# Designs tried in a protein design chat: VHH binders against Sulfurtransferase TUM1 (TUM1). Part 1

Scores and structures below are computed, not measured.

Target 1, 304 residues: Sulfurtransferase TUM1 (TUM1), of Saccharomyces cerevisiae (q08686)
Amino acid sequence: MPLFDLISPKAFVKLVASEKVHRIVPVDATWYLPSWKLDNKVDFLTKPRIPNSIFFDIDAISDKKSPYPHMFPTKKVFDDAMSNLGVQKDDILVVYDRVGNFSSPRCAWTLGVMGHPKVYLLNNFNQYREFKYPLDSSKVAAFSPYPKSHYESSESFQDKEIVDYEEMFQLVKSGELAKKFNAFDARSLGRFEGTEPEPRSDIPSGHIPGTQPLPYGSLLDPETKTYPEAGEAIHATLEKALKDFHCTLDPSKPTICSCGTGVSGVIIKTALELAGVPNVRLYDGSWTEWVLKSGPEWIAENRD
Positions, changes and structure headers below are counted from each chain's first letter, unless a header gives other numbers; antibody chains are not in Kabat numbers.
F, E and O are the ipSAE of ESMFold2-Fast, ESMFold2 and OpenDDE, as the mean of both directions, binder to target and target to binder. V2 is 0.75 times the mean of E and O plus 0.25 times the DockQ between their complexes.
[cut] marks letters that were taken out.
Atom coordinates printed by the task and the answers are left out, and those that the model quotes come from them; centres of patches stay.

## First folded at step 1 (VHH)

Design f5
Fold by OpenDDE, look of step 5:
Structure f5 (fold): chain B 304 residues (1-304), chain A 120 residues (1-120)
Amino acid sequence: as target 1 above (304 residues)
Amino acid sequence: QVQLQESGGGLVQPGGSLRLSCAASGFTFSDYWMYWVRQAPEKGLEWVSTISSGGDTTYYKDSVKGRFTVSRDNAKNTLYLQMNSLKPEDAAQYYCAAGFEDYWQTSEYRGQGTQVTVSS
C-alpha cells in the first residue's frame, strides 16, 4: 500500500468538520511543465485554494546538488522547508494540485518517504471544486498562513522506495531488469517509443532498455483525473491498461516505475500500490538522468 | 498568433453523422495533445475526447465511445472528430483545445467552437 491514503473530496470535508485533535493542513503541490507557461506560485497566491492551504514547491524542495530536476530532497532541505511552512509532526496533511492528480502524488509520496505520520492524497481538487466545496478566494502574500515551526523528520524510507541510477544501470547492463523486475514508464507512448519529442529539446525520446510503457493517463479517469477508489476498480483499470499496451506484470517480481523526471512515475506507482501490487519503487532520476548519464547505446526505441 | 478554428458543425437528424475539423495555427501543433470539449445550453463545459500529440493514444467520454472517433493530421495541423449515430444529447457547441499533457482542464488554447444540432 502507499505511504499515504487516498481521500475523496466528500470524505475530506467530513474530516475537516469532525477532526478535533489534529490540525488538518491542505497542501497545494501544484506544479506545471515549463512549456505550459503557467506559474504555480502565482496561482497559489491569487487563485481560489482550499482554506488554510500551504504551498509545497516540488522544484524548490529537491536535491539542489543534483544536476537533475525533482530529485528527492535531503533531510535538511525537507526539514527546513516544512519548518518554514509551519508544519507540525502531528498535522494531518492533505495533498492536492490544481491539475488534478499530476504532481500531488509526488508530494504525498515525498512526505510519506520522509516519515510524516499522516498523509492523504486528495482525489482530487478538480472534483473538490466541481462539488462546490469551500474555497478561499482571497489573495495571500505567503506560502503558508502558519507561523514557522521546528520540523524534524524522524525516519526515511528512501532505501525502500527509491532506485538510484547506479542500481538501475547495473540492472539494465546485466540484462536483469526485464528478467527480475516489472519496469514501467509513465511517459506517453510516443515518448516511450521515440516518436514524440521530450519536453526538453536537448534530450531524445525513447526508453530504458527492458522497460514497458504504462502511460499515467491509462490509470486515471480521463475526464476527472481521479483514481478509481474501489480496490476492484483500480485493479480492473490496471489490468485493462496492461492489456491495451501489451504489457505484463508478474506479481512475483518487484516493480520499478519511472518517467521523465520522477513526477508522473509516482502517479502510476500510486495506482499500482492501490491495486495491491507489492514492492513498488521509483527510479527517481528517470529518463532525464538516464539519457544524460548513459550513452546512446542505452537508449531503446519502439518496443524492445 | 495562436488560433484554433472549428468547423463542420450543423443540423442533423438523430442517427446522422458529422465530421468536425479544427484548423490550428500559430504554434507547433505536433507538440500538443488535443481535446474536444462541448457545451450544451445551460450546461457546463464537458470533455468529449483526447488525442496524444502523435495520435498514439486516444480517450473518449463513455457516452460517445463507439460513435465518435478522434484523429489528427499533424502535417496539415488539423484535428478531426468523426461523429456517428448522433443523439439529441450530443447537441452542443463543440470546441477544440490544445495542451501539453493528458489534462484537458489545463488546456492553453481553445477555439470559438462550432454548433452541432441534433433534431428530427
Scores: ipSAE 0.744, ipTM 0.892, lowest interface PAE 0.7, mean pLDDT 95
Fold by ESMFold2, look of step 2:
Structure f5 (fold): chain B 304 residues (1-304), chain A 120 residues (1-120)
Amino acid sequence: as target 1 above (304 residues)
Amino acid sequence: QVQLQESGGGLVQPGGSLRLSCAASGFTFSDYWMYWVRQAPEKGLEWVSTISSGGDTTYYKDSVKGRFTVSRDNAKNTLYLQMNSLKPEDAAQYYCAAGFEDYWQTSEYRGQGTQVTVSS
């Protein structure tokens, strides 16, 4: 069964009104780039939110032993976080973020990979606010209105969803990434080409050899930042992006997505999957892990 | 890898003041909410104050409101607790803690603590 589904603001409000068996728990998964100097935790506590929201902290819910940011959390880290937020297995989770479709796809995907049965991605909170659907404008002092639960994830789809560094490195070293995969990088074109800096000053720009640039903004509506939901519209959007960035997509090949640290790569992974592209995995460590672990001889610049 | 080191504790008379510091390393300090918690003899761990990752939002236990002020300097990776008008019931081992939730009891990291003693 699918890891998560899209839900429109209208469909979400209808679901809230009609669902009588399971709790519906909105999930604020807001994450901001370091350069934005914004505080997602303060925003959750002090700015309007969907009623009954919890806050999913992507920075904190990560592998604590890794030196690289946002690495997929261990079972213990994930289960403890979900327990502390008071989440139950039969809750219907509806994930959003305050940027739009920026960090919330990563959260929805994480929940799905860890086997949470019913996960939606709201498409999107900007539209929810535009349509004047209900908000809770109170200031709160906690990241969850629920008492602590005993959450235990019992399934994981990590093997089907994640490419690790060793696999990625062998594909690049052997030349097979370029030959046998569709490999896409969700970062901006300038970062991909090495002409613009990374947000972290200690990380050089450039790209993993064999990847193609597919900046995440190219797969969202340019005005609303929503995913196109009709099949013809998502295919047209994807075709235009591939043309604009001179990329190829061979539907008979498996696909790997990457980005800076494994957050925005899920934006394009989601769009590809909506378009019917099968076998799409995320290189979780992405550019940051690649550069720091592989060294400068494995950095490509411009379009080699 | 993570280190939290409290300092600034000591012996003080009722009505006196102390300033506690917590030096942090091994994580991106500015990404974390910080907490002060304390433990008195024969008592469990007690929440004292919370400060948001950016420093703009603070919360205090009712019994310390108006007397204690939490602050942080993200450039120096340091958390502070200014403690004024100290009372005997404030005597405790004080710890700083780091986490992503407003529930201090679920914080991921906690320091070794610094002792505050209040006696006449």
Scores: ipSAE 0.000, ipTM 0.095, lowest interface PAE 17.2, mean pLDDT 87
Fold by ESMFold2, look of step 4:
Structure f5 (fold): chain B 304 residues (1-304), chain A 120 residues (1-120)
Amino acid sequence: as target 1 above (304 residues)
Amino acid sequence: QVQLQESGGGLVQPGGSLRLSCAASGFTFSDYWMYWVRQAPEKGLEWVSTISSGGDTTYYKDSVKGRFTVSRDNAKNTLYLQMNSLKPEDAAQYYCAAGFEDYWQTSEYRGQGTQVTVSS
């Protein structure tokens, strides 16, 4: 059973109209790159949202003990956040973001890894708005319309879903990453090759040895930013991206996805899983952790 | 330090024109595909236009085709958007963005933006 399912705007509206037992809670998981100079919290409070939405703050709901951004949250951080948002275990969560399949896959994945029973990823909010489905345009002062709950996560699938730095480093040092895994980097080709700068000036560009470039935009519809939902379209999109970036995918090997800080890597992880690729894990610390812990001798450039 | 600085926004009547500029520094501008994106009320970031690194290939969102023209001057590290026949729906904060390879999804580098307001 997958950790979350894709849901179209049309199917979501039908679900809202027909679901009579469980509360449906839309989740705004908008995150913006720092360079965008946008405020996701202000946007949630002041701009139109799907009615009854809560705001899931990806920056805040992270491991507080780590110096690296967006590291997977501890049970306590997660449970406190869900409780403060008023989420209940039997809620149907429908995750979206204001960019369009950018940060919402990370949130949907986080909810699923922590064992929330029913999670959807809306495919996507831009299409929801284009179809003129209902929005709440009121200004609010809180990140949830619900009273505080007592949320307690009882499951964690982190072992099946996350690769940590120690495992990643050993795979690179031994040469096994290149030999025994499909390893993909969701960052742009220029950042991967070392020809384009990283957003943070203190982080050099380049890539983890043994990874292949699979920029996340190549797996979404270029105009709508939607995942393909038909099986033939999913496979065609993946095959084109692999060809365009000169990548290989061996379906008999396990797969590891990475990116800059663990957010956009879930975009490609989701696309691969929709295409039927098994055993896909995320290197959560991604490029930022790799560079800062490993140093320059472990940076690859160009195509290796 | 990568910098993108948008300018040229302002208040205009419906049917009017504006020309936006984006000054780039801190990277090799001519290696990058460039994008215009905007954020309108009730929407997230919306792609508007794309121009190839050499400037010879352009793409536009359907609702702006024939009204907007993207261009670049690689010698001056500057991207432009000529906006004609402006409509109320075009009112937004406009950002330029840089990407690598031919993909339109802009998420890596954006400036502070410039406001376009269309008001009677």
Scores: ipSAE 0.000, ipTM 0.191, lowest interface PAE 16.4, mean pLDDT 87
Fold by OpenDDE, look of step 2:
Structure f5 (fold): chain B 304 residues (1-304), chain A 120 residues (1-120)
Amino acid sequence: as target 1 above (304 residues)
Amino acid sequence: QVQLQESGGGLVQPGGSLRLSCAASGFTFSDYWMYWVRQAPEKGLEWVSTISSGGDTTYYKDSVKGRFTVSRDNAKNTLYLQMNSLKPEDAAQYYCAAGFEDYWQTSEYRGQGTQVTVSS
């Protein structure tokens, strides 16, 4: 029961051409790190986009009551956002981002967790552009070309998909994380090891005790940033990554992915799932929440 | 103003070596992943190498693995590409680019390039 399926640019174009029952809605879920000082909203409105795209703002569509960024949205926030964007339950949503499988996995995952019936992750927009598939280069003033709808999510898989801080902390504190789970961090190796700074200056780098580094780039094609589409290829990629980073994955154990703020963690979560790894969840608050809540005594460095 | 300035290109014999440099200014160099890309005549832009913001992670095109080494000095705002055992197929205009994470395709900034020619 995958929350979403991968779709190649070629397959997507075919889908658009052949689908006659459901509306196909491309979802631009572009997000940039704050330090980059880029504006994903402006980019959506002014740069070429997949025709008929809506903009899914992962910053806005989050739990705003949380002091931590990109926390999973409440039902109300999500439903309101989807309604405002004019999304319908029977829409086929095809998620992409302008970076190319950076924030789009998070969006697709969010949609899936909230029970949207048919969600695809475009693999990926960079390839889509490279193949010169149709783009709308017009400037728009709205984040959706569709009239407002009444969107109501009917099912949530949050319990299945998300690990919260309390659970994570207890696992770490008790030692169960390292013993009973595969725990992977999608951040750069330098950040994981504590040798590279975080994008935000007010928190140190390092890693959650008991976690292993699995930089998300190691699971994507280094040139195209696509997921391997073939199961065997994904598996091989994962095995290589694990070897390269001296990590272990026990398929009999559940897996928890994390990152800085819960975005890139979904990249590796997706890869793992594509590779056939069962029971993969996301520690949503990830490193940012962990550091801010746990204190320095719970920060590991190097390799543990 | 953002500026990337490549240097170090030239004419070399097959098997020769070059060291490219890229001087960055006008942006926070240490916040960006850096990339080397190249474009040969009548070919599209080709990815060569990626290095993380802190330099702890590097990726290479398969055809250059073992021959090219990317590095950076954040204190000097400089990116490097050591190219050894150069081949005729390595001849291209080489560009330094800065982008988001390890996504070279999103190079926000790119220099004017430096020409690498490998005689046959």
Scores: ipSAE 0.783, ipTM 0.908, lowest interface PAE 0.6, mean pLDDT 95

## First folded at step 4 (VHH; from f5 with T57Y)

Design f5a
Fold by ESMFold2, look of step 5:
Structure f5a (fold): chain B 304 residues (1-304), chain A 120 residues (1-120)
Amino acid sequence: as target 1 above (304 residues)
Amino acid sequence: QVQLQESGGGLVQPGGSLRLSCAASGFTFSDYWMYWVRQAPEKGLEWVSTISSGGDYTYYKDSVKGRFTVSRDNAKNTLYLQMNSLKPEDAAQYYCAAGFEDYWQTSEYRGQGTQVTVSS
C-alpha cells in the first residue's frame, strides 16, 4: 500500500473542481541546497503559489536534538508543525516544490510515514505552471491560511522506511552492504566520486563504501523533472539509468537509498518503488551524518 | 552583478558547424553548473545540454547527442558549445545559463542569447 500517490497537474485541477467532502490542501515543500543561495520562505510568501497552499518547512520539521540537518522529525515536532499549519487528518494533501520533484518527495514521504491518510505528490509544479493552471499571486505574511488545528499522528512506519546510522555503519563495516543490498546514492556523480565539491565546504566529497551512484536526475525526465507515470516508461528510465551509471539492481535484495542529508534520496526511492522494487528504505542521515560520525577512513572515492 | 554574454552564432548551411561561447562574470563560475538552452521562433525554451561545475560530467538532449559538445574553461570563466552536423531544426536563439545541478529550469542567471540560423 503506497504511502502517497502521484497526481498529474491535470488530474489535480479536476480533483479540486470535483471534491465535495474533503478539504484539499496544497503543500509547498520547497527546499534548496545551501549552495543554491535561494530563499524558500521568501519564495512562498512573495511568489505565485497554488491557491490555499501551506508551507512545509523541511528544515524546521526535523529532529531538533540531532546535530545533523533534516533528520526525520519526532512525533511531537511533526504533530506541532501540522497543528500550527492547520492541517486536519481528513485533508487531502497535495505536495509540490518549486524545483520540481526535488524536496516534495521527502515531504510526501514524511506525511505518509507519519500516517496521514491521503497524500499526493504533484508531478509536478513546473508542469502545473507550464499548463497555466490557477495560481495565487498575492503577497502573504503567513505560512498557512488556516487556523491552528489539533493534529495527532496515530501510527508511524519509520521502522519499515528508515535505516539509521548504527545499522548503516554495521552493514558497511561487515561488508554486507555491498554483498547483500542494493545501495544507491542520489547525489551527483562528481560528489559521489570525490572529484567535485559538496555544497557545504566543511564536508568532503566521496561516498559511503558499498553504495552505487544513481543521481536523482537520472530517474526524472531531464527537461520537465517529472516521474514517468506509465509502468513501462518508469522501467525503461530505470534500466537506462542503471546502465548509464554502471550500477546493478538485484530484485532479490533489499534496497537502501541515500543522498546528502536525506532529502533527495527520496526522489530515487520513489522512482524505484514506482518501478516495483520492494523493500526500499532511506538512510536518513545520509552522506553528511556518515562523514561527520565515521571519519575519513570510511570515505570511498571513485568506484572501487 | 552577474553577467552572461553569448557569442559565436551565425548563419550556416545544413551540415555545418558553429562554436558558441558564453563569457561569465560577477559570480564564482567554477561553483555553478552551466546549461545551454535554446528557443526557436514561437516555441518554448528547450534544454540542450548541461555541464557540471568541474566540467567532468556532461549531459545532452537526445536529439543533439554525438553532434554537440559542451565544455568549460574555469580559468577563463567561459562556457562553450561545439555544434557539428547542424540541422534546420537546430536553428534557434541559444542562451547560456548558470544554476544548480541538473535543474536548468531553476536557473537564475541567463544571458541575452546568440542566434543560430541553419538554411540552404
Scores: ipSAE 0.012, ipTM 0.458, lowest interface PAE 8.5, mean pLDDT 88
Fold by OpenDDE, look of step 5:
Structure f5a (fold): chain B 304 residues (1-304), chain A 120 residues (1-120)
Amino acid sequence: as target 1 above (304 residues)
Amino acid sequence: QVQLQESGGGLVQPGGSLRLSCAASGFTFSDYWMYWVRQAPEKGLEWVSTISSGGDYTYYKDSVKGRFTVSRDNAKNTLYLQMNSLKPEDAAQYYCAAGFEDYWQTSEYRGQGTQVTVSS
């Protein structure tokens, strides 16, 4: 199961009203594709937000020494960021984004992997607004209303949660990926098949040999962008998606999720885990790292 | 500047058909998911249909499934909505929107709309 729990808007409001021991800290983890020409920082500072929210920048809170975007942050980068935001270890963090469940899963997952004790994924901000739950419409100048803290992560689940390039490449090279793993790509079917371009013009589309398409949109409600909360419902959603895309999932095999840069891969990872699929990991570098490191001979197109 | 212009609305009898178009400019059309939304008198905006940037995904409001078909021509920067078997409850101002679910309600990402009237 996920390293975090889903929480409905209604339950979140109840939590805020009833929790007397721990501080409830909403986390705006909004991120946009560059092509959308939106600014997540400006949106946080100027648009209505959940009261007392902090802003978690998945671009900034990453491994900046890596040439690839959105790579999992080092302990130092993460701890410094959390400290600057004034986060406490005993805070209950509730993660959301303005798209719905787009980048918030990545943030929640990052927090979980870094061992934060209590993390929720709000399911989701769209519904929260629709139900007209409390919003702060004031403009702010800072990404946190809290004083700086001394945050130190105590443990990491990176080994359990992340597949690196070397492991992924060896699996592909040996042919073991398709044989021993369920490998799913969260990108659009067109990108997967090589018929649509990548958001980056400098890399081709296609897919990692041995992977299957599982576009992340197929696992969310098309209108609300919510996860089905009931186990049976998310399982049904998953089964439908698998069928629609002519994919297979062997529950006896471990699963590896990927996408473009490691963001939407967490969307489908979360769905799979919610559906009860065990041993789901993320290839963090995903397609961007793959194509830039592997070469054209390791790019598949259409369906293999 | 994002600009969307809807057309194709009109008056039809129940059971009739209309084809709406939305001309897009001022942004990279092929990068955006597109939406059809509608607003009936005395009602709020409601989602009707969605199509992904490349057309890989199409989604519909339950009440229009089987009757409406969304499509797009990225070469022409145009979004379409084929509406068949129209019902009185389909009467509304129809808008196309670009972007996210969070933003389709924002005027900046919506056109001026086209009126669909269904009268017996």
Scores: ipSAE 0.029, ipTM 0.492, lowest interface PAE 3.7, mean pLDDT 91

## First folded at step 5 (VHH; from f5a with T106L)

Design g5
Fold by ESMFold2, look of step 7:
Structure g5 (fold): chain B 304 residues (1-304), chain A 120 residues (1-120)
Amino acid sequence: as target 1 above (304 residues)
Amino acid sequence: QVQLQESGGGLVQPGGSLRLSCAASGFTFSDYWMYWVRQAPEKGLEWVSTISSGGDYTYYKDSVKGRFTVSRDNAKNTLYLQMNSLKPEDAAQYYCAAGFEDYWQLSEYRGQGTQVTVSS
């Protein structure tokens, strides 16, 4: 059973109209790069949202003891956040973001890994707005319209879904990452090659040795930022991206995705899984953790 | 002050060619991804093309692939769109825009545009 399913804007509107047993809770999981100078919390409170939305703060719902951004949350952090948002285990969660399949895949994946039974990823809010489906344009003062609940996650698939730093480092050091895995980096090619800067000035650009570039935009529609939903369309999109970036994908090998800080890597992880690629995990700490823990001697540049 | 100034629009017959330019100032041009977007009368903005900050990666709307070529000259702070085999459906006000990465919807700056008219 997949951790979450895609849902089109049309199918979502039909679901809202027909579902009579369970609450349908749209989840605004908008996250912006710091350099974009946008405020996701202000946007949730003041700009149109899908009616009855809650706000899932990816920055806040993270491991509080880690020095790295967006590390997967502990059970306590996650359960407290879901409780404060008023989420119940039988809610149908429909995750979206204001950018277009940028941060919402990370949120949908987090919910699924923590065992929430029914999670959808809206494909996507840009199309929902384009099709003029209902929005709540009221200004609000809270990040949830629901009273606090008692949420307790009972299962975690974290061990099956996440590669940690120690595993990643041993795979790189031994040379096994390049030989025995499909390893992809979702960052832009310039950041991967070391020819363009990282968003943080204290983080050099480059890539983890043994990874291949698969920029996340190559797997989405460049105009709408939607995933192709028809099976042949996602396969064709993947094959074109692999060819364009000179990547190989051996379906008999396990796959690891990474990015800058573990948010956009889920964009490509989702696309690979839609295309039927098995055994896809995320290196959650990604480039930022790698560089800061491994140091500059473990930075590859260009297409080494 | 950030400025984007489009030029090179005009009237052309179907099958003709135009070259649009976008002169940029007031920001570090080479740090930004650049986009061409267009708007026909009474329509919303429509994405046309994207080019990465270094110019190495280009993307096109399917209906213009093979006919349009986006390029940039970072030394001159100028973005270009070569439009060949123009069709009546390409007629629009064309804008350049600057932003980060592959999300033209979050473009930080847009110019005032240049009109492209295609008629016989």
Scores: ipSAE 0.155, ipTM 0.607, lowest interface PAE 5.4, mean pLDDT 90
Fold by OpenDDE, look of step 5:
Structure g5 (fold): chain B 304 residues (1-304), chain A 120 residues (1-120)
Amino acid sequence: as target 1 above (304 residues)
Amino acid sequence: QVQLQESGGGLVQPGGSLRLSCAASGFTFSDYWMYWVRQAPEKGLEWVSTISSGGDYTYYKDSVKGRFTVSRDNAKNTLYLQMNSLKPEDAAQYYCAAGFEDYWQLSEYRGQGTQVTVSS
């Protein structure tokens, strides 16, 4: 089960109207690939946003001691960031991004792993705008309208949610990954197969031996980029994707998701969990860490 | 300079066929996801189809599934849309668009379009 719940735009609007006890805080977790030449911070400050939104920077709120991007933040980094944003533990956080469901799952997951009690993933901001729900079109100078708080996370589910490099490498080295796990890569099929380049020019494409391709777009509505909300629908979507990419999922095995840097891997992780797949974890460092730490003998191409 | 140029539009009767082309230049075509979108009079921009950078997989609007086929020739920097069994509701200005990922809403480039008219 996900550490957060999906919420439709309609339900979100109702929640805002009816909730009288807890503060509802929308969280803009927009992140863009560098190649897109977009600026998520400028967009937050200048473009229409959900009223009372805060900005959650997944680049800044990461393990800065790691040489790899988007690594799960330390408690201190996370707590400081949440405090600076003025978040309270009893806040209901509703996470979205301007792309749709791209980086918002990562943010929602991060919040969940750090034990925030109530987290929603808006499904999604594109639909919210389309339905002409309330937006704040004012320009702001800060990433939060709230005064600073003293946020302290009390729980961490990192062990249950994250696979680190050492564990992943041992699984691959021993041959146990493919035997004992469902391992899925959320990157494009071309990147997986080694026929398309990585966004980073300094690393090759390919895939971790024993993994299967499950491009994240295959699990979202191609137009709206929403998750199917009905259990049967998301299950059907998953089954179709598996079939289309000639992949297998053994429900008796635990599942490990990965991607380039740990962002889109959470997209497919979320879909799998919504479909009822148990024991889904994320290899956080994903392909970038794998390639940079592993030798060329640990890079697979095509399909294995 | 980045350029997308659509062609192949025209007037057809219901049930007819058209093949749209989109010639791309000024960027690495094979690195981009490509989209077909359309806009009918008095309506907003509507997504029609998506094709991945390598052409490995495609997506279609439900209303055009089974009738439209998107394809690409990366060697020729060209995107195609085969439209069969055209309906009056398919009439629109058709645009090709280019983006980096499977998010047509974030398309970086878009052409000037080609007009498709379906009338008996």
Scores: ipSAE 0.658, ipTM 0.864, lowest interface PAE 0.8, mean pLDDT 95

